VHH binders against Adducin-related protein C1289.14. Designs and how they scored, part 1

No score or structure here was measured in a lab: all are predicted.

Target 1, 324 residues: Adducin-related protein C1289.14, of Schizosaccharomyces pombe (q7lky2)
Amino acid sequence: MLSKKFTPLSLKNAAKCINNSLRSTYAITGVNLTRGLATNSKVDPKTYAPKPEFSSIAVREMLRKSCLHEFTDEEVATRIELAAAYRLFGLEHWNENILNHLTAKVEEPDGTASFLINPYGLRYGEITASSLIKVDEDGNIKHPGVTGDVFGINRAGYVIHSAIHRARPDVKSIMHNHYPYAAGVSCVKHGFLELAQTSHQSGPVTYHDYHGIVVDKGEQKSLAEDIANKDILILRNHGIITAAESVGAAYYLMYQFLAATEIQTHASANALGDMNNLFIPNNKLVEKTFDVTREKHFSGAKYGIKELSAYMRLLDDLDSSYRT
Below, numbering starts at 1 at the first letter of every chain, in headers, positions and changes, except where a header shows other numbers; Kabat numbers aren't used for antibody chains.
F, E and O are the ipSAE of ESMFold2-Fast, ESMFold2 and OpenDDE, as the mean of both directions, binder to target and target to binder. V2 is 0.75 times the mean of E and O plus 0.25 times the DockQ between their complexes.
[cut] stands for letters that were removed.
The coordinates of atoms that the task and the answers printed are left out; those that the model quotes come from them. Centres of patches stay.

## First folded at step 5 (VHH; framework vhh_7ocj_1)

Design a1 (from r3 with R58Y)
Fold by ESMFold2-Fast, scan of step 5:
Structure a1 (fold): chain B 324 residues (1-324), chain A 125 residues (1-125)
Amino acid sequence: as target 1 above (324 residues)
Amino acid sequence: QVQLVESGGGLVQAGGSLRLSCAASGFTFSWYAMGWYRQAPGKQRELVAAIYRGGETYYGDFVKGRFTISRGNAKNTVYLQMNSLSVEDTAVYYCAAGSEALFEYLRKTGDFDYWGQGTQVTVSS
């Protein structure tokens, strides 16, 4: 199988070869890349971006700001947890470039619900609590955070989240990605298999048929019906969704389910596509394993809380700016 | 407690239609392949239709084009829509649930994990 991965050393060597080639070409013609081509004072190579408002300097200026004093303690806590989840998705490479979305519901003092989502165009590794945009159920911006006036939201991506939040008042956080192992499982007719203990621990799944990129009102109703009372939805020919009562639970469910789909891919390959070569536990044992995993007293906390907390400590060691 | 409860059976004239329902409770419905079996007097039990949790379906040759199996996520229910019924379709219809991953094995052995009590379908000439 061809890999897109390469070591930093390989990248460094490739970049060096390219730079040397360009330098040699211009040297032959008598053109100096640093003097001959750089005569236009409107272009600064150090700060240039394809669009000035999306440059490193413009984005860093936005991210230095904090708006957390404008929110309730509950919303501040939710923003910090969701920003942490974005940072962890970025570290794990679970998101597709700037795409995919993680949302969290907050209850306003007036009793209405609002939803937090990433600004469309910010890297997952750049997300801060203040960078998150607050929207209503229809995707109208209620508060832009420090980024929303420039970036806005991905409305097409948000529609999936809003449909599920609307149907499931018990759900506080929804996470979605196109991670290749999970997307691969979404493309096979038989779907997800309860192979390894990690698979059993992630729990039951539901499915939603592929309707293309645009999510209309009929598909919104179908999405809500298809997820029903389950926490994992496989979007056929697309990717996956986790939906849970907390950010920590949705995050850890994503971790376990992505691992389970990777295990399925490797197990199926090792079995040479022949299911007779797979050891598949009986369904009663699978259900027992799931029940034990969700028992608060077994782990000393609700599902996902210790796991998110542990990795927030990792983030604090690496770069605590997500808390801003 | 695991339960599969069938409903919708009864008496119908040849050429008519019936819709059977099977309500599942006490287990994680979305993990299971669901099947409908039937047994007529003096005949062996046979698989009529099955549905994977992903929606892929299987039909016995004797019902292809006449019967449709489907599932309802919100109600943890599997359905069998029976059209163009003939006297040959007279049987007790059983709902069954079992491991999707072993579906080919289950089809050949009939070794599904859970079974309903059955519902009678009678087709008059």
Scores: ipSAE 0.000, ipTM 0.179, lowest interface PAE 20.7, mean pLDDT 82

Design a10 (from r3 with G55D R58Y)
Fold by ESMFold2-Fast, scan of step 5:
Structure a10 (fold): chain B 324 residues (1-324), chain A 125 residues (1-125)
Amino acid sequence: as target 1 above (324 residues)
Amino acid sequence: QVQLVESGGGLVQAGGSLRLSCAASGFTFSWYAMGWYRQAPGKQRELVAAIYRGDETYYGDFVKGRFTISRGNAKNTVYLQMNSLSVEDTAVYYCAAGSEALFEYLRKTGDFDYWGQGTQVTVSS
């Protein structure tokens, strides 16, 4: 899916378009490029952002710093994996602008749990291991990383993750997005269909009726109950969540499930909207395929580990700064 | 090993209530539509109620308004709450699991993938 979003030829064309747009804007408005319109202008076009602390120069200075020496080896490894997942979500355009959240749980030396999450305002393509903010289960910042003093966290998004982490001690990573194919499936009464082998491999889903951004204590309890012991939760009229024992597992599950929802969309269109025109495999075969995919030595590693490792090598070839 | 185990059956007086439970194991419960069927002596097996993964429900006309089907995915269990029981409700009640994508087919044919052993419900006058 990365290759469909990112090619050298496309990048050259995009850069040309941006340059031409800037030139035409100045021509239309009559702006003098050698001097500002007013003698008392305070705007520096080279560094301007709607808010100075969110400028390219300010953010770049933050992201050059590293705080990884302050953490355990386990937390450093988790931060690097989670930063890689954010970069991969960005490359695939699975995130909605700066929205959505990926979390990972780390165990502190004193035995308490902490959670890593993106700073609210960074692009997914900017995330580094040091940029991640560490919070407690209530969303209180325990360590700001190199960004948290400026950006903070999206608390509304985090409470969804904290509810699931609290209910599921086995879960180490939770990933959430509003990707259109999956969001489209969330809007259909019968939901997800076990059509293709990829669908069978992603595994079983659960559902939650979720409306809007308002998150109360009753909804948090309901979210925890609805996900139960399953790794995929479809939020009706909203999006999806994957929850798994590792960052790699949650990432790869997201990859397979998004592909499965895309397959369902195309199969449903080819069926002309009539489910009787679909070949839907017997549930016994579907379950057997899932079980085989999750066997100890099916791939020679736990689910998602080889897949995340392969794409971390891709990231290392493109831009290894996520490791900082 | 797939297993559906019913419980909660027994003898009850007309006008009384019973709650049947079906505990599922050996398969991924959340993937399946769950149904309750019944079979009285000398009659064909008939669908009483069904519930999809998405909690959409179906009821036979003879029980509509009296019976309620529900599922607890965390406990891998489906329930049938039976109120205002009559002698005509006397039957062996079977739990079934099957493909929800074929709901209309399952409802009409009873072609569910897995069946329990059944639990006897006897309603005395």
Scores: ipSAE 0.000, ipTM 0.228, lowest interface PAE 18.3, mean pLDDT 82

Design a2 (from r3 with R58E)
Fold by ESMFold2-Fast, scan of step 5:
Structure a2 (fold): chain B 324 residues (1-324), chain A 125 residues (1-125)
Amino acid sequence: as target 1 above (324 residues)
Amino acid sequence: QVQLVESGGGLVQAGGSLRLSCAASGFTFSWYAMGWYRQAPGKQRELVAAIYRGGETEYGDFVKGRFTISRGNAKNTVYLQMNSLSVEDTAVYYCAAGSEALFEYLRKTGDFDYWGQGTQVTVSS
């Protein structure tokens, strides 16, 4: 994961190095091959994409636009926070290519709820506040942002989020991924182990049994029942979900839980496949650590608020375009 | 759109051989476990062979040593080489695909994410 291994200066340098390498490759191949071989080519190798509306030029044109003036201050703030979370997921490589989804609930002036989600096909590193698509509980687009008319949403992915949002009015943000450490834990019968302090701080987990893609109302009801009043749901043979009262809380919970599953993977390897070689603290210590971590006085703010704020400053240092 | 298309079935004499093929499309083939199941009239569907992402294979007791399962990831195809066929091998043969995450479930239940339409194999005496 980039941010766990890099300082802010290192991250800036890495991003510049990657961008320079890509530009050099495209410049060399485009100029020499296409122009030298044909005089009447209809394909521009410098800008070619498998579908023109998804080209770098077309996407950059969309992402230069802002629609934030159309929204309430609360929605603008939520869009900026959610866009930051998408950028952080991208930097950490927590998302599976263009898949996975992060949502945030917004209350409309008429009192109804709407939900923000990524455009289907946009890279997490390209997400801006204006790029986010606003949908109703059924996944119907209420506002396309600057991207939704071209990209739309992943309706199948949204179904998981809408089921939890309907069941949990206390939840404002839901985050889902298939990150290999957590997906690996989802594939083992013993599930998540409360090993390290980071594990205890992430809190209690629930499980949802694997039935393939969640497509019917019975599966949606089961998913909602399985998460119950907990903030982490492990989807057996699939991945994980965090659900929390704010974008910052859902993001930081994801950060801690992914770290905890990575610790479990290494601890299990060091135990040489024998769980009896693991030190597992008693449940009272686990509960005490969780309770302390969720107390406002422990950190001086609600869970996740300082952590998201800190990493938004890192994003501002790298590329503040997510705020557009 | 996911599709599994079986081919290579037919009528064969006892002691003969057949090679079944299953062409897969609409999913990332190299990340899936692939299996062959068979169902004879009036019997339950049973595991013939399975092959996992890493190339590990598993066989039903009645076909071990006679049948060989293999996969061609470049062609998105799984194969079943059937040698020394007997009348008892007469059945409809089904291709199936399942997530690697279902490895133990695949072995235990024969339940897969996707099934082919089946191909008839008839062995005459």
Scores: ipSAE 0.000, ipTM 0.101, lowest interface PAE 19.9, mean pLDDT 82

Design a3 (from r3 with Y52S R58D)
Fold by ESMFold2-Fast, scan of step 5:
Order: C-alpha cells, then structure tokens, then sequence
Structure a3 (fold): chain B 324 residues (1-324), chain A 125 residues (1-125)
C-alpha cells in the first residue's frame, strides 16, 4: 500500500525537518552574517535597511551573480522554470508578502532527489535561477545558490512540500499560497463549486482540516493522506496547494484554480447568497471538460507547457534577470 | 464511497480464455489510472496489467502477448482479456484505481489507492 511505504518515513523526516529547519533559519542567518565594527559611521538614508545584509545594495549584488555553471542542464532548466513561476506569482500578487513556497524536484547524477525552494526573505519579484536554494528531503541545504548563506530557507513551510513530495514521487512541482479568493473558498463549509468552464478545467479537489501553523508529525501524515491522488488540495482556513508533473503544469493549475475560486466568489455574490440561484452543471459535463483540457492533441503539448512558455516570453520582455 | 467490483472469473481449461470486468463507482473513473493485479496462495501480489487515463498500457512479464487491458470510460469499467491461460495463471485477480499523475509510480510499486475484493480465476489442466 502507498501509505505503508511513505507515511512512517514522511513522519520521521517531517519531525526532523521541523526541528532542524527552525534552528537552522536563525543559526545560518546569525552565524554567517558579517558586520562592520565602525562606531563613528553615520546612517545613509539612501541605502539604509533594518538589517544591512538585507539592504537593496547587498541583495542586488547577490542577485547579479550566477552559479548555474555548477549544475546539470536538467537542473538549470528546472531553476529557470521555477524562477519564472515565482516571478509570475509575484506579478499576480498570489504570494503573501515573502511567505508561501514553490518547490521543484531535481534528480541528481547519483540518482537521489533534491528540491529547489525560494530563499526566506527574498521578494518573489527578485527570484533568479541562481537565487534558488537546493535542499535534501529533510530540508538540509545542499547548495545555497547565491542567497542561501544570508537568507536560508523557511523550514516550517518546506515541511508541507516535503511531505507531499515523499507521498507523491510522480510530482515534480508543488505550489502553495494564501490568495484571498482561494482562502475564502477554504473558509466556507460547502467548499469549492464546479461552476464555470475554468472550474471544470482545473479538475477535482481534496480537503485538509486546519491544524494551525505548526506542521507536526500527525499533520504531515494527514496531508499526505488527504492529497492522495489529486492535484489540488484545499487547506481549510488557510489556502491551497497544487501538485503536478512539471513546473508548467503546477503553475497553470494554480492559475486556473485561482480563477475558478474568483468566479465562485462573484457568482455567489450575483446569486445574492442563495445557492439555488446558481447554475451548477452536471458531473458528466464537468468530466468531459476536464478530459478535453488534459488531451495533448487539443493543446499540442502537455498541460501547462504552452502557458508557462507564453508567460516566460512576457517575463523576457519585462525583465529577463530571472534567467540568471 | 469508492467501490470496485470485479466479475468474469471462474474455472477454465488450460489454453482457454476469460474476460474480467471491473465496474467502478463513487469516483470519476475517466480521471483515474487502472490496474489489474493477481495473488496466488502463498505468493506476493504481482502486476498483471495497468492502463493510464490516456490508454498507455504496461504488462507483467509473464502475461505479455497473452493478456490485454482496456477501458470503457462510458461504462466506468476496466477489462482484462486473458488468452492462452495456463495453470500458473490461477490466482485471485484484483482491480485497482489510482491517480493518473502517479501512474509511473503505481505501475512499479502496486501502491494503488483503491482495490476491489478480487475475483478467483482457476485454470485446470
């Protein structure tokens, strides 16, 4: 059974990751930071930041550097795609400030899996391929990129992603946010409604009960069980997760599902809060629409690939620095 | 409530054929990968055949060329056509369902999410 293979391992690694991630966030940032000792220095209003290592000047110097020559072609491609996804999330304001996380799995030459994640403290609009931090399944930093020695990772946030990656070896990318339309749907008892064509195209959803901010051992097991074989998990009173076979698929699934939750919010308002005023299509039409959306001949490519490609061209027109 | 119900098993002579059916209910069948597994007394469960949502198939080494898996999405049913049966094919045959995204993993591990009760196939000499 799936649960027999992944649940005990996921629980052990989740507990280890939570304890080590929280400790390392503070230890790495504190231990690796070097500060000047000039006592007669004056504050420069043009460059001041609450902490010098997080200033615009320090961060911009960091982001001008590239470490991509150190990685395989597959990892470079994955880093560029994931950086693009972060930039697109930033443009859409889908992330909550510096929080939320997008991960992508890469296979190392030795056959082990590693995971790419945003540095904790970098704005989504600042993410570059080189800025992404590579971690192992337990959240230990394997490669800091150009940012990891200063920022580290949000280990508590990563634990949610690691639990799902352990349960779902087929999944390459996991994306999570607290976008208000989706968070709003997560707060209503009836949950998500199959209203518009976009709703049907995003596909089936599962739910996970709210257990607060602390992601403990029991919650990791429950998250893995609740997502099961679905690609969208609604976190009650929290937000949503998408999980898919590629960065493009997870990104486009997020796009369609967020649009669907926004449609539901407007449809519910237009119905004056009365669900009897909503047209809800029958399940056969919902299934037909989902099936067509996932057919390669309809789109000419796997789900999400054309969509990510199109918006990478938009990013290239606006600011191609995410490729660094 | 997810339910998988196998039918079409029974007693058959060596060299004969059987067609197994698995009727699915309680989930959107067309969105799932499907599989057939078998377990003989005292042996571990093994892959017979698996089919993706898109119709891609995989077969256990001992049944390639003899068995064919197919799906009828309109009837929420997966089928296993079993030809040239031998005594070694005697087992309980289980229908399984799982995530399309997990198909590569599921076909290798057999860790499907949903399982039927099984149907007995007995091949006499």
Amino acid sequence: as target 1 above (324 residues)
Amino acid sequence: QVQLVESGGGLVQAGGSLRLSCAASGFTFSWYAMGWYRQAPGKQRELVAAISRGGETDYGDFVKGRFTISRGNAKNTVYLQMNSLSVEDTAVYYCAAGSEALFEYLRKTGDFDYWGQGTQVTVSS
Scores: ipSAE 0.000, ipTM 0.117, lowest interface PAE 19.8, mean pLDDT 83

Design a4 (from r3 with Y52T R58Y)
Fold by ESMFold2-Fast, scan of step 5:
Structure a4 (fold): chain B 324 residues (1-324), chain A 125 residues (1-125)
Amino acid sequence: as target 1 above (324 residues)
Amino acid sequence: QVQLVESGGGLVQAGGSLRLSCAASGFTFSWYAMGWYRQAPGKQRELVAAITRGGETYYGDFVKGRFTISRGNAKNTVYLQMNSLSVEDTAVYYCAAGSEALFEYLRKTGDFDYWGQGTQVTVSS
């Protein structure tokens, strides 16, 4: 129903009505749609990333590729195991954003050693066997995988791993993170306490004093000396390192030690900060528990092998793309 | 205060047998891998035998089938039973202890953490 049919509109009012109608229902809407379809937009909200090569589309395209046919069976197996460890770290939220590093040593056909490490910029949940970058002892890229040309490596983080690999030829895998419970223990003067059975199973620890980011050869030498013959190194005011004979061993050691530091944090709070309120087992029970855990016959396999295998089955059920 | 003390060395005729013992103190013996090395005059030190905490054994090529390494954790002692001795077995025999975690490295390099003073074994023709 029209209620103002007998009142004439001014030219000004007529022009205003025409302009509003054209803008909302005709020319202006049509012009915006036509420009959106026909013009290369400066920013596409659906695909935008702060850097185009780091976009979801670009990264997914890289990660669909495989370069595993270029490597030995031993290196393919090591890449799959290390990619699984990265996925498990991501699932557990053990890594600090895109930071931290897991390495594994591979023997080249010429007898030299090479090291596998994550591309700097991938989420741990995105790591594939083909995404891993192969470097020499000095951090020079020997093979970029499917990602290294775009992401490269975190050289400062790799320095810690190379120092330990150089000092410890027995070590195949090194894992490092800043997980808050372990970092919290690293900030406490009395350090790690042998409280629960999980603590005893992780084994003995060593300490390295805080000197900021480890980049120089003097600090590398000190780091290597401080880890000595132990598999767990607590970096004071920083985080932790596990070093072991296999990816599975380093992974499971990380699992047990992080659980042990969480137990210590809760036990210390329950004790109201008074160590006299803690039940601390005697050293002989601690040593017996550790020895049993490291015996091959205890589990029917070397330490960490069954544990990595079990969780690789979980990853296969969730997302098997880490095998690519 | 770590100490390894070898005993049981001496003079023996070719074809004879000898048992070396190494008594350990000042560390938790059951946590450590143990080894026996030997050094003859003018030769490099070489691996004779090594044993892990779990009792896995490794032998140098020239002693396999003749020598047996064993450990007695209750007595903090590692043993080397030497049978069918030859003049080529004449050497100073050293006991060594090192980290179980580093066993493969220590076995290959000989860079064990702790060493005894050595015991002389002389095999006469």
Scores: ipSAE 0.000, ipTM 0.118, lowest interface PAE 19.5, mean pLDDT 82

Design a5 (from r3 with E56D R58N)
Fold by ESMFold2-Fast, scan of step 5:
Structure a5 (fold): chain B 324 residues (1-324), chain A 125 residues (1-125)
Amino acid sequence: as target 1 above (324 residues)
Amino acid sequence: QVQLVESGGGLVQAGGSLRLSCAASGFTFSWYAMGWYRQAPGKQRELVAAIYRGGDTNYGDFVKGRFTISRGNAKNTVYLQMNSLSVEDTAVYYCAAGSEALFEYLRKTGDFDYWGQGTQVTVSS
């Protein structure tokens, strides 16, 4: 895999450093050196945020708290796994700013289902198990975690997840983003191409037509119908969804599918935009590769479990606070 | 530029037969799945038949047992043999092409970039 990280960022950072130096020079020339000590300042530069409840100090205070003792062992495990997935999305830059959502279904002691989702306003790198908000199928908050009273949820974004969870009892986790390679594939008529082995391993996809932000029951019904029995849904002119039996499976499927869309972009460029220059394997070979991939864990681990576990160890080495 | 040129349409009496042909150019025909769609006035376009690189076929429910799709890779042509025609078969018939791996995605979307101009089939009573 070729690194694209340092070259474009290094050039941008050089330009930013030059602009910052010019800005600092102009700022200095504007300083009024005859003015005495200010007595009317209402701003503390060390703690200032555009809204005080969303300041670094307020958020860090919230995130140091734990509410995990209030939940079942199964919910605690699910919260830790989902928080890890948020951290990994943040580390990979798969989320769009504070947007996008990863959900996981938990079974309550009474047999009803609840859903875990990110608080609307936390960076993905800040997510902890206790920070996750628990909602019902309609998006009503059942437990605010340590953040929900301040941040709440993005209800409009949750609608996509709730529609699929309602239609698919087999699905435990749903992950959604607007990652540019996948969003790019969602904007072209031919959609996703079964090009490389990674493409075949991620499995078959379905499509949903663009209706803007999904807000009404008819749109929710068509979204549920369009995903059918598949684990990947491409939202035209929008992004993608993975839906799977566990957090690990949905996470690893996202990893493989995003890689596949990046490969498609590079292969299409190398083909000079002409699909006749692409080697596209036949459907029987694609299906065989998919089947083998789902059966490859000889130790008895299901798809995505080893992969999530490996990257949770990476997170533990970097910052284990997601477990709180 | 991909071109698909349909021929063999026309007027036929109920119970009769027609054979449609679609001549393809601008791509490596043997690597592509080929399909026939039809659209009657006031109705949506529907799949009639599809044939894959390996010769596997799919048919629309209303034409199974009456229509046969086949391909001639040497002539870059796909055929639709239509037997026991009824008035309900009256439509414009379109040829479509897609890479084998893409064909199911394009079939689901209806957004084929590679369509013929269509050929009229009219079945009289």
Scores: ipSAE 0.000, ipTM 0.138, lowest interface PAE 19.8, mean pLDDT 81

Design a6 (from r3 with R53K R58Y)
Fold by ESMFold2-Fast, scan of step 5:
Structure a6 (fold): chain B 324 residues (1-324), chain A 125 residues (1-125)
Amino acid sequence: as target 1 above (324 residues)
Amino acid sequence: QVQLVESGGGLVQAGGSLRLSCAASGFTFSWYAMGWYRQAPGKQRELVAAIYKGGETYYGDFVKGRFTISRGNAKNTVYLQMNSLSVEDTAVYYCAAGSEALFEYLRKTGDFDYWGQGTQVTVSS
């Protein structure tokens, strides 16, 4: 007889987690009613939000809950790392308001793949491990976390991530933003230039032509073909994607590449609009620098692991709630 | 991007010989230490042989005197010549690349920078 790969108790605990969050929201609302004055019931400044379910009180109560006991140790670790990456993107202002998405692939006990993504409506600075929503390759919610029943996911934003995850089984994490320096490079015909050492360290890039919002299956196939075996994809007139073997690697690659695009912008300005005024290193030196950067340190850490770890310590000093 | 492609695996009789090749692309081959690992079904992956940038070699005790590792920097290829094969040599053989300076660390941890897909070697009795 075959053993179950998935525990039915996980589903029961998920439902209980969601129900408890809803009950807590009603309890908080009840506290305001105990003030006893009718004038305060029109607009309560302490609780007002454009929609009550998106109020500070409702969201904070939701984010105080944890559903991590429902997941494997590997998924818990991935959720904590991805939540840290969201917090770091927020601190750096790399995300566009509540838009853009960071995903991470998790392997289910039954051998299928699932993907973690931010709830559509949370600030990046609010993301917790339990707030992340687990979806299948089509964007259907498999586990809502503590947020999914209220916020759901941005399905249009997920399409780019799912296309690359399907094409690249080696990729665990995909990160996407519209940060102005990288978006600016995406709008220029010559694209990315291998100028500074940081540029060489980020590595080779590929390009995908602008087709508006990617929805068609043929466009998804083209996106997958364009990224090929590279870890950085520049979306023309749009933004950038990093794709890597771990959350830490995708995060640090984003850090280095965004810095490289900022350096290119400043170097181009200092060149007084003349490309002939730039010192551009030869391709052999560029390739050598990339190869050296991907070699392991004596401590044994893979690319991005020390960098994510260092900044998780910063997050722990500032606000460790992302671990919840 | 970095790619390691193994070839030369197959079925061979005990006492026979086989040569594996690993073609490397996407990096400056001459700067890297190269290694061969193997993994038999249900067993942990183990280091078979390694070759450093300068041509210095290392062999696991179980293959010493039977296997020879070599490199051709002009062709970006590393080779494993396997002689006097036994049934115990049956495994998937993986090519790996890592930093020259860190290779002693990498061989102990198995935490190499780049790995090939593997090639099957089956030794019949």
Scores: ipSAE 0.000, ipTM 0.089, lowest interface PAE 24.4, mean pLDDT 81

Design a7 (from r3 with R53M R58Y)
Fold by ESMFold2-Fast, scan of step 5:
Structure a7 (fold): chain B 324 residues (1-324), chain A 125 residues (1-125)
Amino acid sequence: as target 1 above (324 residues)
Amino acid sequence: QVQLVESGGGLVQAGGSLRLSCAASGFTFSWYAMGWYRQAPGKQRELVAAIYMGGETYYGDFVKGRFTISRGNAKNTVYLQMNSLSVEDTAVYYCAAGSEALFEYLRKTGDFDYWGQGTQVTVSS
């Protein structure tokens, strides 16, 4: 139920709205249902966008280009993995419009750290490895990819990721969204409950108090302190963050945690809002289940590798352009 | 493996303040509700305050408005700020960790998963 599929516009629904006596000169199955209604227009309806550089033609032309030959093999691999994660977020409809952010850390040949992030304004379903913008720790663009000169980055979103990356050198990828089940859990005082096995597998959570939209220096320090050594941070009245050693691990934690918050929502409803009606396992068993899950999950592979690999095969079947 | 270590107790005059700390190790701190209990000589242990995984707090009727419980995730530590202390607050204070879902049962039985060794608080008149 977390998964959502794109539903193409129904031609049957379009046909119901067309008066054939007034539009008989235009095919209802045609590309442009409004053709011929504006004969003196300087605007081409087929290519129009509110701003020309954000048109389908301009964006598709940018996304056909590749700049991957300019990067190290490690960065190319990280870009492909992060682009895959963006595509998967798009397929699941986990992102809020063009908002939210996924980052990944790369090590430069000189030993300094750089960070990859989405261009602000590109749809998650459009992200390619070459479209990702590379920034330094302060948010300065080091490489615009094929999109950065037009779109730039969302600086407010990046400063949250930057604060956590600075505090946690072990973290390679950070993922953030406002998905309603998790955002809903962030709005209840008791927070996240360890109800189902799915919940136990996502691991322990921490909390960060709501301070509004402004991310000042004090809040950046507080974010770093609040996440501590944990992989999941609940932002009160806001959303969630996952932080992990790889793109695949951060993505898997996001998947598990969103599923866990959906389970909590349904379990709470089934309990008629009375927590005494819930079977909540002993915390020793929860901790044991988490430990056993992580140990078995690491059988010959890093955490999240199998999951990301499986979904990259799905993406390759659907549209492999994220690899560009 | 599992340890809860209390600190910050001592002798204080009535009307004074103390801050107790409990450092947790050997388990995943964020999985557990944390509580402070106290026991005076010849009396049963009573719940002073608790803080749930989500930050929600509970206070015993005798300490409401005077004591504040908080937790620090970075240090795996729970704190009890005690203000306006009275002679009746004299007791050994224990840190405890347990299941949030079993709170009512644990309050009645005292059968928490983990207990500290206790720290003495003495309030002089």
Scores: ipSAE 0.000, ipTM 0.243, lowest interface PAE 17.6, mean pLDDT 81

